# VHH binders against Putative asparagine synthetase [glutamine-hydrolyzing] 2: the designs that were tried, part 27

Target 1, 228 residues: Putative asparagine synthetase [glutamine-hydrolyzing] 2, of Methanocaldococcus jannaschii (q58456r2to229)
Amino acid sequence: CGINGIIRFGKEVIKEEINKMNKAIKHRGPDDEGIFIYNFKNYSIGLGHVRLAILDLSEKGHQPMGYNVDEDKIIYRDDELDRADIIIVYNGEIYNYLELKEKFNLETETGTDTEVILKLYNKLGFDCVKEFNGMWAFCIFDKKKGLIFCSRDRLGVKPFYYYWDGNEFIFSSELKGILAVKEINKKENINKDAVELYFALGFIPSPYSIYKNTFKLEARQNLIFDLD
Short names: E, the ipSAE of ESMFold2; O, the ipSAE of OpenDDE; V2, 0.75 times the mean of E and O plus 0.25 times the DockQ between their complexes.

## First folded at step 21 (VHH; framework vhh_7b18_3)

Design k61 (from k55 with S101Y; at its last look DockQ between E and O 0.74; V2 from the best seeds 0.00; counts 0 for: pae E 2.7 > 2)
Fold by ESMFold2, look of step 21:
Structure k61 (fold): chain B 228 residues (1-228), chain A 118 residues (1-118)
Amino acid sequence: as target 1 above (228 residues)
Amino acid sequence: QVQLVETGGGLVQPGGSLRLSCAASGFTFSDYAMGWARQVPGKGLEWVSYIISDSETYYQDSVKGRFTISRDNAKSTVYLQMNSLKPEDTAVYYCAKDALYFESEDYWGQGTQVTVSS
């Protein structure tokens, strides 16, 4: 599976941009894809997901996945996501999600670990990741609180790259996703310090990448945007 | 579509020289950094040299003083002059657009074999 997103503070996000990002990482999830767009006052958000189905597709595993808190309903169809309060794109596996359902007495409808992430985020906020045993990279948009919450598992198994220049935040499971909508790879955007590190060490250490304003989210790391 | 075509490989004796060329097309060549990587059998890929501009060149320590990377933007071509060749330089050499990450391998040529032996 793969995740993509764009958060902008002065320009709208259009569906075609997220579609380009999904196509760029389609090899990660050739079986299904989804898109969410939300344009608000001074910020705009697009989220994308591509999914690999090992067995026959279940619609209830479709992402982006949303949660309407007041109605206690999970939304897993793109054309219904405008009713969601909290929306996630997620790549991973939460090994203990059944234990967490019991521990927190969660009523669930989809049978997915994705739903458990959403409902525990609603109950525990950012601290929900302390309960998870697994591998993950995700981005949650919390519409009512006006924030973006991104997280990567403690071992860094699932990838998360991002670009941030003060005006837009673009993330993807792979740099190819970012490159589909932002040409970060022209020579003026080469981070010469990263080049020096590569030839001195044989690799570019985290959080650096070869391109300016472009980073890997580190293992165990959370990233939170206050959209206001 | 991006195309990179390496030429100039071959068999050479230790101490000899080769000049590799990489003809590029499908992008505005002068806007991007270029590099050479090599794959030694069983050892994996390593970046050998990287060029941003005529004055901004980088080399792996093992080739410094022996190899020179250059570019001709008018011909959309990057070169690697390889002098004082050693048996350990034996590899398939790949031309690459812009990246020092192996995760960007979609921008790689097909490679040219360099063999240094008697």
Scores: ipSAE 0.379, ipTM 0.759, lowest interface PAE 2.7, mean pLDDT 88
Fold by OpenDDE, look of step 21:
Structure k61 (fold): chain B 228 residues (1-228), chain A 118 residues (1-118)
Amino acid sequence: as target 1 above (228 residues)
Amino acid sequence: QVQLVETGGGLVQPGGSLRLSCAASGFTFSDYAMGWARQVPGKGLEWVSYIISDSETYYQDSVKGRFTISRDNAKSTVYLQMNSLKPEDTAVYYCAKDALYFESEDYWGQGTQVTVSS
């Protein structure tokens, strides 16, 4: 699976951009893809997901996945995501999702750990990640609160790259996803420090990435954007 | 489509020299950093050198002082001058576009064999 997203101010995100991102990381999930676009006053959001449907090929595993809080309904069809209060794109596995369901008395309809994430976020907010055991990288858009909430698992197993320049936030499971929509001069914007670190260490440590303004979300870290 | 063609490899005695070339096409060469990596069969790929510009070059510690990376933007070519070669430098050398984070074969050449042996 792979996740993609664009959050920007002053310019609408178009479906084609998310399509490009999804295509760039299609190898991560060739079986299904989803797109969500939301335009609101000063900001625009696009979320994308590519799915590797090994276990479940049903629509219930489709992402982005939405949650309508008032109706207590999961929305897993793209054309209905406008009804959702909370939308998520998620890559990972929450190992204890069934235990959490019981612990917090969650009623679920899809049987997915994704649903558990959505509902626990609704219940516990950002602290929901403290309850998770597993691997994850996800982005949640909370429409009601006007928030973006991104999270990466404690060990940094699932990848999460993002671009941020103060006006546009672009994230993807792979750097290629970001580069699919963000034109960067690949010479001028190389992070020299990152390069040096690579040659010194054999890898680029988080939060750095190879380019300026591009980052890796650190393990166990969350990103929260207040859009209002 | 991005194409990278490495040349200049061969058999050389320890202490010898080789100059590798990588002819690039299918992209605006000058806009991208270039790099060289090497791989011994059965072992992982390791980066050898990376070039942004003439004044911005990077090297693996094991090749510092011996190898020199350079580029000719007019020819869309990146070079690796390898001096004082050692047996441990034996590997297939690959040229890579924007090198460090791309693992896709689309950004790598076919490689050129470098063998350092007595």
Scores: ipSAE 0.152, ipTM 0.617, lowest interface PAE 2.4, mean pLDDT 91
ESMFold2 (binder alone), look of step 21: mean pLDDT 82; pTM 0.839

Design k62 (from k55 with S104F; at its last look DockQ between E and O 0.80; V2 from the best seeds 0.00; counts 0 for: pae E 3.5 > 2)
Fold by OpenDDE, look of step 21:
Structure k62 (fold): chain B 228 residues (1-228), chain A 118 residues (1-118)
Amino acid sequence: as target 1 above (228 residues)
Amino acid sequence: QVQLVETGGGLVQPGGSLRLSCAASGFTFSDYAMGWARQVPGKGLEWVSYIISDSETYYQDSVKGRFTISRDNAKSTVYLQMNSLKPEDTAVYYCAKDALSFEFEDYWGQGTQVTVSS
């Protein structure tokens, strides 16, 4: 699986951009894909997901996944995500999702750990990640609060790359996803510090990436954007 | 499509020299950093050298002072001058476009074999 997203101010995100991102990382999930676009007054959001069907390819596992809080309903269809209050794109596995369901008395309809994430976020907010055992990278759009909440697991098992220049936030499971929609001068924007670190360490440590304004979300870290 | 063709490899004695060349095509060469990586059979790829510009070159510690990376943008070619070669330098050498992470670019040539042996 893979996740993609664009959050920008002043320019609308179009479906084709997310589609380009999804295509760039399609190898991570060739079986299904989803796209969500939301245009608001001062910001525009696009979320994308590519899915690898390991066990069963059903609608219940489709992402982005939405949660309508008032109706207590999960929304599976992209064309119905406008009815959702919370939308997520998620890559990972929450090992204890069944235990969490019981612990917090969550009623679920899909049987997915994704649903548990959504509902637990609704209940606990950002602290929901403290309850998770597993590997994950996800982005949650909380429409009601006007927030973006991104999170990466404690060990950084699932990848999360992002671009941020003060006006546009682009994220993807792979750098290729970002580069599919963000044109960067590949020479001028090399992060020289990252290069030096690479030759010193044998890898580019988080939060750095090879390009300027491009980063890796650190393990156990969350990103919160107030969109208002 | 991006093409990278490595040449210049061969058999050389310890202390000898080789000059590798990588002819690039299918992209605007001058707009990208270039590099060389090498792989020993049974081991992973390791970056040897990286060049952004003439004044911005980087090297693995093991090759510092012995190897020199350079580029000719007019010829769309990157070079690796290898002096004072050691048996430990024996590997297949690959030219790479704009990548320090193998996760980003799969644009590798077929590589050129460098063998340092007495």
Scores: ipSAE 0.782, ipTM 0.919, lowest interface PAE 0.6, mean pLDDT 93
Fold by ESMFold2, look of step 21:
Structure k62 (fold): chain B 228 residues (1-228), chain A 118 residues (1-118)
Amino acid sequence: as target 1 above (228 residues)
Amino acid sequence: QVQLVETGGGLVQPGGSLRLSCAASGFTFSDYAMGWARQVPGKGLEWVSYIISDSETYYQDSVKGRFTISRDNAKSTVYLQMNSLKPEDTAVYYCAKDALSFEFEDYWGQGTQVTVSS
């Protein structure tokens, strides 16, 4: 699986941008893809997902996945996501999701760990990640609170790259996804300190990439945007 | 559309010299950093040298003082001058656009073989 997204604080996000990002990382998820767009007064959000469905090709695993809190209903069809209060794109596996379902009395309808993440986030907020045993990279848009919550597992197994320049936040499971909508690879954007580190160490340490304003989200790291 | 073509490899005795060339097309060459990587037999791919401008060049420690990377923006070409060659320099050498991320494999060339032996 792969995740993509764009958050802008003064310009709309167009569905074709997310489509380009999904196509760039299609190899991660050839079986299914989805897109969510939300353009609001002072911010705009696009989320994308590509899915590798090994065991179950049902649409219940489709992402982006949404949760309507008042109706207690999961939404997994792109054209219905506008009714969701909380929307996620997620790549990973939460090994203990069945135990968490029982511990927190969660009534679920899809049989997915993705739904458990959504419902625990609704109950516990950012602290939900303290309960998870697994590997993950995700982004949650919480419409009612006006925020974006991104997280990466404690060992950093699932990838999460992002670009941030003060005007837009763009993330993807791979740098290719960001390059599909932002030309970050010009020489003027080279982080010379990262180049020096590479030739001294043989790798570029987290959170840095070779490009300015472009980072890897670190293992165990959360990133929160207040959209208001 | 990006195309990178390496030439200049061959067989050379220890202590000899070779000059590798990489002809680039399909992008505005002067806007991008370039680099050379090599695939050593039995080892993984490793970065050898990187060039942002003629005054901003970087080298792996094992080649410093022996190899020189340069670029000619008018010809859209990157060069690697390799002097004092050693058997451990034997590898397939690849030119790369924007050199330090192997995640962009579509941005590197076909490679040219360099063999250093008696």
Scores: ipSAE 0.297, ipTM 0.726, lowest interface PAE 3.5, mean pLDDT 87
ESMFold2 (binder alone), look of step 21: mean pLDDT 82; pTM 0.831

Design k63 (from k55 with S101Y S104F; at its last look DockQ between E and O 0.81; V2 from the best seeds 0.00; counts 0 for: pae E 3.2 > 2)
Fold by ESMFold2, look of step 21:
Structure k63 (fold): chain B 228 residues (1-228), chain A 118 residues (1-118)
Amino acid sequence: as target 1 above (228 residues)
Amino acid sequence: QVQLVETGGGLVQPGGSLRLSCAASGFTFSDYAMGWARQVPGKGLEWVSYIISDSETYYQDSVKGRFTISRDNAKSTVYLQMNSLKPEDTAVYYCAKDALYFEFEDYWGQGTQVTVSS
């Protein structure tokens, strides 16, 4: 599976941008994809997701996935996501999600770990990640609180790359997702320190990439945008 | 469409020299960094050298002082001058556009064989 997103201030996000990002990483999830667009007066958000064929492709596992808090309802169809208060795109596996359902008395309807993440985020806020045993990279849009919450598992198993220049935040499971909508790879954007590290070590250590304003989210790291 | 064509490989005795050339087309050459990678038989690809500008060059330790990367933006060509060649330099050498990634196949040439033996 793979995740993509754009958060932009002062300019709208259009569906075709997220579609390009999904196409760029389609090899991660060739059999299902979803898109969410939310254009608000101060900010705009696009989220994308792709799913792999050998995974459970039940309709209830479709992403982006939303949660309407007042109705206690999960939304997993793209055309109904406007009703959600909290929306997630997620790649990973929360091994202990059944234990967490019992521990927190969660009433669930989809049988997915994705739903457990949403409901625990609603109960515990950012601290929900302290309960998770698993591997993950996700982005949660909390519409009512006006924030974006991104997280990566403690071992950094699931990838999360992002670009940030003060005006837009673009993330993807792979750098080529970002490259689909932003030309970050021209030579003036080369981070020479990262190149030196590569030739000294044989790899580029997290959070660096060879491009300026472009990073890997580190293991156990969270990133929060206050959209207001 | 990006096209990279390597030339200049061949058989040479230890201590000898070769100059590799890579003719590039299908993109604005001067906008991008370029590099040379090599495939040692039975091993994966490894980066040998990388060039942003003629004053911004990088080398793996095993070739420092022996290899020199350069570029000619007017000819859209990147070069690798290889001196004091050793048997362990035997490999297929690939020209690459801009990236230290081995999954972007559209950024690689077909390769040129360098064999150091006698």
Scores: ipSAE 0.330, ipTM 0.759, lowest interface PAE 3.2, mean pLDDT 87
Fold by OpenDDE, look of step 21:
Structure k63 (fold): chain B 228 residues (1-228), chain A 118 residues (1-118)
Amino acid sequence: as target 1 above (228 residues)
Amino acid sequence: QVQLVETGGGLVQPGGSLRLSCAASGFTFSDYAMGWARQVPGKGLEWVSYIISDSETYYQDSVKGRFTISRDNAKSTVYLQMNSLKPEDTAVYYCAKDALYFEFEDYWGQGTQVTVSS
């Protein structure tokens, strides 16, 4: 699986952009893809997901996944995501999702750990990640609160790349996803510090990436954007 | 499409020299950093050298002082001058475009074999 997204101020995100991102990381999930676009007054959001259907081919595993809080219903169809209050794109596995369901008395309809994430976020907010045992990278759009919540697991098992320049936030499971829509001079924007670190260490440590304004979300870290 | 064609490999004795060349096409060469990586059979790829510009070159510690990377933007070519070659330098050498990111598999050439042996 792979996740993609664009949060932009001043310019609308179009479906084609997310499609390009999904295509760039399609190898991560060739079986299904989803796109969500939301245009608001001062910001535009696009979320994308590519799915590797190993166990479940049903639409219940489709992402982005939405949660309508008032109706207590999960929304799995892209064309109905406008009804959702909370939308997530998620790559990972929450090992203890069944335990969490019991612990917090969650009613579930899909049987997915994704649903548990959504509902637990609704209940606990950002602290929901403290309850998770597993590997994950996800982005939640909380429509009601007007915020973006991104999270990466404690060990950094699932990848999370993002671009941020003060006006546009682009994230993807792979750098390719970002580069599919963000045009940069790839020579001028080389992060020289990252290069030095690579040759010194054998890898580019988080939060750095090879390009300026491009980062790896650190393990156990969350990103929160207030969109309002 | 991006094409990278490596040449210059061969068999050389320890202490010998080789000069690798990579002819690039399908993109604006001058707009990208270039590099060389090598792979020994059964082992992973490792970056050897990376060049942004003439004044911005980087090397793996094992090749520092022996290898020199350079580029000719007019010819869309990147070079690797390898001096004082050692048996441990034996590998397939690949030219790579743009980033220290091995996931960009499409930006590798066919490679050129370098064998250092007495």
Scores: ipSAE 0.740, ipTM 0.904, lowest interface PAE 0.7, mean pLDDT 93
ESMFold2 (binder alone), look of step 21: mean pLDDT 82; pTM 0.843

Design k64 (from k55 with A99V; at its last look DockQ between E and O 0.80; V2 from the best seeds 0.00; counts 0 for: pae E 2.6 > 2)
Fold by ESMFold2, look of step 21:
Structure k64 (fold): chain B 228 residues (1-228), chain A 118 residues (1-118)
Amino acid sequence: as target 1 above (228 residues)
Amino acid sequence: QVQLVETGGGLVQPGGSLRLSCAASGFTFSDYAMGWARQVPGKGLEWVSYIISDSETYYQDSVKGRFTISRDNAKSTVYLQMNSLKPEDTAVYYCAKDVLSFESEDYWGQGTQVTVSS
């Protein structure tokens, strides 16, 4: 699976942008894809997901996945996500999700670990990640609180790249997802210090990439945007 | 449709010289950094040199002072001048567009063989 997103503070996000990002990383999830767009006067958000469905396709595993808190309903169809209070794009596996369902007495409807993440985030806030045993990279948009919560697992198994220049935050499971909507690889955008590090070390250390304003989210790291 | 074509490889004695060329098309060449990597028998793929501009060049330690990367933006071509060649330089040499990763075939040429032997 793969995730994509754009958070923008001065310009709308259009569906075609997220579609380009999903196409760029389609090899990660050729079986299914989804898109969420939310344009508000102070900020705009697009989320994208591509999915590899291993056990006969269930539409209830479709992402972006939403949760309507008041109705206690999961939303997994793109055209219904406007009713969600909390929306996630997620790549990973939470090994203990069934134990967490029991521990917190969660009523669930999809059978997915994705739903458990959403409901525990609603219950515990950012501390929900302390309960998870697994591998993950995710982005949650919390509409009521006006925030974006991004997280990566403690070992950094699932990838999360992002671009941030003060005007827009663009993330993807792979750099090519970002390149689909932002041409970060022109020669003027090469971080010369990162090139020197590569030739000295044989790799570019996290959080850096060879491109300016472009980073890897580190293992165990969370990123929070207050959209207000 | 990025296209990169390497030429200039061959058989040369230790201490000799070769000049590799990489003709590029399908993109605005002057906008992008370029590089050379090599597939050394038994060691896998390694980066040799990288060029952003005529004055912004980078080299792995084993080739510093012997190899020179250059580019001609008017001809959309990147070069690798290889002097004082050693048997250890024997490899298939590939040029690449703007990457320091070995992902995506669309940014790599098909390679040219360099053999250094007595």
Scores: ipSAE 0.394, ipTM 0.784, lowest interface PAE 2.6, mean pLDDT 87
Fold by OpenDDE, look of step 21:
Structure k64 (fold): chain B 228 residues (1-228), chain A 118 residues (1-118)
Amino acid sequence: as target 1 above (228 residues)
Amino acid sequence: QVQLVETGGGLVQPGGSLRLSCAASGFTFSDYAMGWARQVPGKGLEWVSYIISDSETYYQDSVKGRFTISRDNAKSTVYLQMNSLKPEDTAVYYCAKDVLSFESEDYWGQGTQVTVSS
């Protein structure tokens, strides 16, 4: 699976952009893809997901996944995501999702850990990640609160790259997903510090990436954007 | 399509020198950083050198002082001058474009064999 997204101020995100990102990381999930676009007064959001359907090819595993809080219903059709209050794109596995369901008395309809994430976020907010055992990278758009909540697991097993320049936030499971929609001068925007670190350490440590304004979300870290 | 063609490899005695060349095509050469990686049989790929510009070059510690990376943007070519070669430098050397990674989508050539042996 792979996740993609664009949060932009002042310019609308178009479906084609997310489609480009999805295509760039399609190898991560060739079986299904989803796109969500939301245009608000001062910001525009696009979320994308590519799915590797190993176990379930049903629509219940489709992402982005939405949660309508008032109706207590999961929305997994792209054309209905406008009805959702909370939308998630998620890559990972929450090992204890069944235990969490019981612990917090969550009613679930899809049987997916994704649903548990959504509902637990609704209940606990950002602290929901403290309850998770597993590997994950996800982005939640909380429409009601007007915020973006991104999270990466404690060990950084699932990748999460993002671009931020003060006006546009682009994230992807892979760097190439970002680069599919963000044109960066590949020479001028090399992060020299990252290069030095690479040759020193044998890898580029988080939060750095090879390009300026491009980062890896650190393990166990959350990223919150207030969109208002 | 991006193409990278490495040349200049061969057999050389310890202490000898080789100059590798990589002819690049299919992209605006000057807009990208270039580098050399090598793979020893049975081992993974490792970056050897990386060049952004003439004043911005980087090297693996094991080759510092011995190898020099350079580029000719007019010829769309990157070079690796290898001096004081050691047996441990024996590997297939690959020219690589842009990113300091070995992802499947990364571009590198077919490689050129460098063998350092007495």
Scores: ipSAE 0.694, ipTM 0.894, lowest interface PAE 0.7, mean pLDDT 93
ESMFold2 (binder alone), look of step 21: mean pLDDT 81; pTM 0.822

Design k65 (from k58 with E105Y; at its last look DockQ between E and O 0.65; V2 from the best seeds 0.00; counts 0 for: pae E 2.4 > 2)
Fold by OpenDDE, look of step 21:
Structure k65 (fold): chain B 228 residues (1-228), chain A 118 residues (1-118)
Amino acid sequence: as target 1 above (228 residues)
Amino acid sequence: QVQLVETGGGLVQPGGSLRLSCAASGFTFSDYAMGWARQVPGKGLEWVSYIISDSETYYQDSVKGRFTISRDNAKSTVYLQMNSLKPEDTAVYYCAKDALAWESYDYWGQGTQVTVSS
């Protein structure tokens, strides 16, 4: 599986951009894909997901996944995500999702850990990640609060790359996803510090990436964007 | 399509020199950083040298002072001058276009064998 997203101010995100991102990382999930676009007054959001069907390819596993809080309903279809209050794109596995369901008395309809993430976020907010055991990278759009909440697991097992220049936030499971929509000079934008670190350490440590303004979300790190 | 063709490898005695060349095509050469990596059988790829520009070159510690990377944008060619070669430099050397991920290669050639032995 893989996740993609664009949050920008002043310019609308179009479906084709997310589609390009999804295509760039399609190898991570060739079996299904989803796209969500939301245009608001001062910001525009696009979320994308590519899915790898390991066990069963059902509609219930489709992402982005939405949660309508008032109706307590999960929204599976992209064309219905406008009805959702909270939308997520998620890559990972929450090992204890069943235990969490019981612990917090969550009613679920899909049987997915994704649903548990959504509902637990609704209940606990950002602290929901403290309850999770597993590997994950996800982005949640909280429409009601006007927030973006991104999170990466404690060990950084699932990848999360992002671009940020003060006006546009682009994220993807792979750098290729970002670069599919963000054109940068591949020479001028080399992060020289990252190069030096690589030759010193044998790898580029988080939060750095090979390019300027491009980062890796650190393990156990959350990113919160107030869109208002 | 991107093509990278390495040449210049061979057998050399310790202390000897080789000059590797990589002819690149299929992309705007000057817009990308280039590099050399090497792989010993049974081991992973390791970056040897990386070049952004003439004034921006990087080297693995093990080759510093001995290897020099350079590029000719007009010829779309990157070079690796290898001096004072050691047996531990024995490997297949690959030319690489700047990868989207530093630890991975989008494109590399077939490689050229460098063997340093007495």
Scores: ipSAE 0.750, ipTM 0.908, lowest interface PAE 0.6, mean pLDDT 93
Fold by ESMFold2, look of step 21:
Structure k65 (fold): chain B 228 residues (1-228), chain A 118 residues (1-118)
Amino acid sequence: as target 1 above (228 residues)
Amino acid sequence: QVQLVETGGGLVQPGGSLRLSCAASGFTFSDYAMGWARQVPGKGLEWVSYIISDSETYYQDSVKGRFTISRDNAKSTVYLQMNSLKPEDTAVYYCAKDALAWESYDYWGQGTQVTVSS
């Protein structure tokens, strides 16, 4: 699976931008894809997901996945996501999700660990990640609170790259997802210190990438945007 | 579409020299950094040299002082001058666009074989 997204201030996000990002990382999830667009007064958001699910093409595993809190209802169809209060794109596996359902008395309808993440986020806020045993990279858009919550598992198993220049936040499971909508690889954008580190060490240490304003979300790291 | 074509490889004795060329097309060459990577038999791929501009060049320690990367933006070509060649330099050499640390697009050429043997 793979995740993509754009959070932009002062300019709308177009569905075709997320389409390009999903296409760029399609190899991670050739079986299914989804898109969510939300353009609001001071910010705009696009989320994308590609899914590998050959034997398990249940529509209930489709992402982006939404949760309507008042109705206690999961939304997994792109054209119904505007009813959701909380929307997620997620790549990973939460090994203990069944135990968490029992521990927190969660009533679920999809049988997915994705739903458990959504409902536990609603119940515990950012502290939900303390309960998870697994591997993950996700982005949650909390519409009512006006925030974006990104997280990566404690070992950094699932990838999360992001670009941030003060005007827009663009993330993807792979740098080529970002490159599909932002040309970050021109020579003026090369981080020369990162190049020197590469030739000295044989790798570029986290959180840096070869490009300016472009980073890896570190293991155990959360990133929160207040959209208001 | 991006196309990179390496030439200039061959068989050479230790201490000899070769000059590799990489002709590039399908993009605005002067806007991007270029590099040379190599695949040594029995080892993985490694980056040998990287060039942003004529004054911004980088080299793996094992080739410093022996290899020189350069570029000709008018000809859309990057070069690798390899002097004082050693048997451990034997590899397939690849030209690459803007890639480093396996984090970006893998636009590579077909590669050119360099063999250093007595």
Scores: ipSAE 0.446, ipTM 0.809, lowest interface PAE 2.4, mean pLDDT 88
ESMFold2 (binder alone), look of step 21: mean pLDDT 82; pTM 0.831

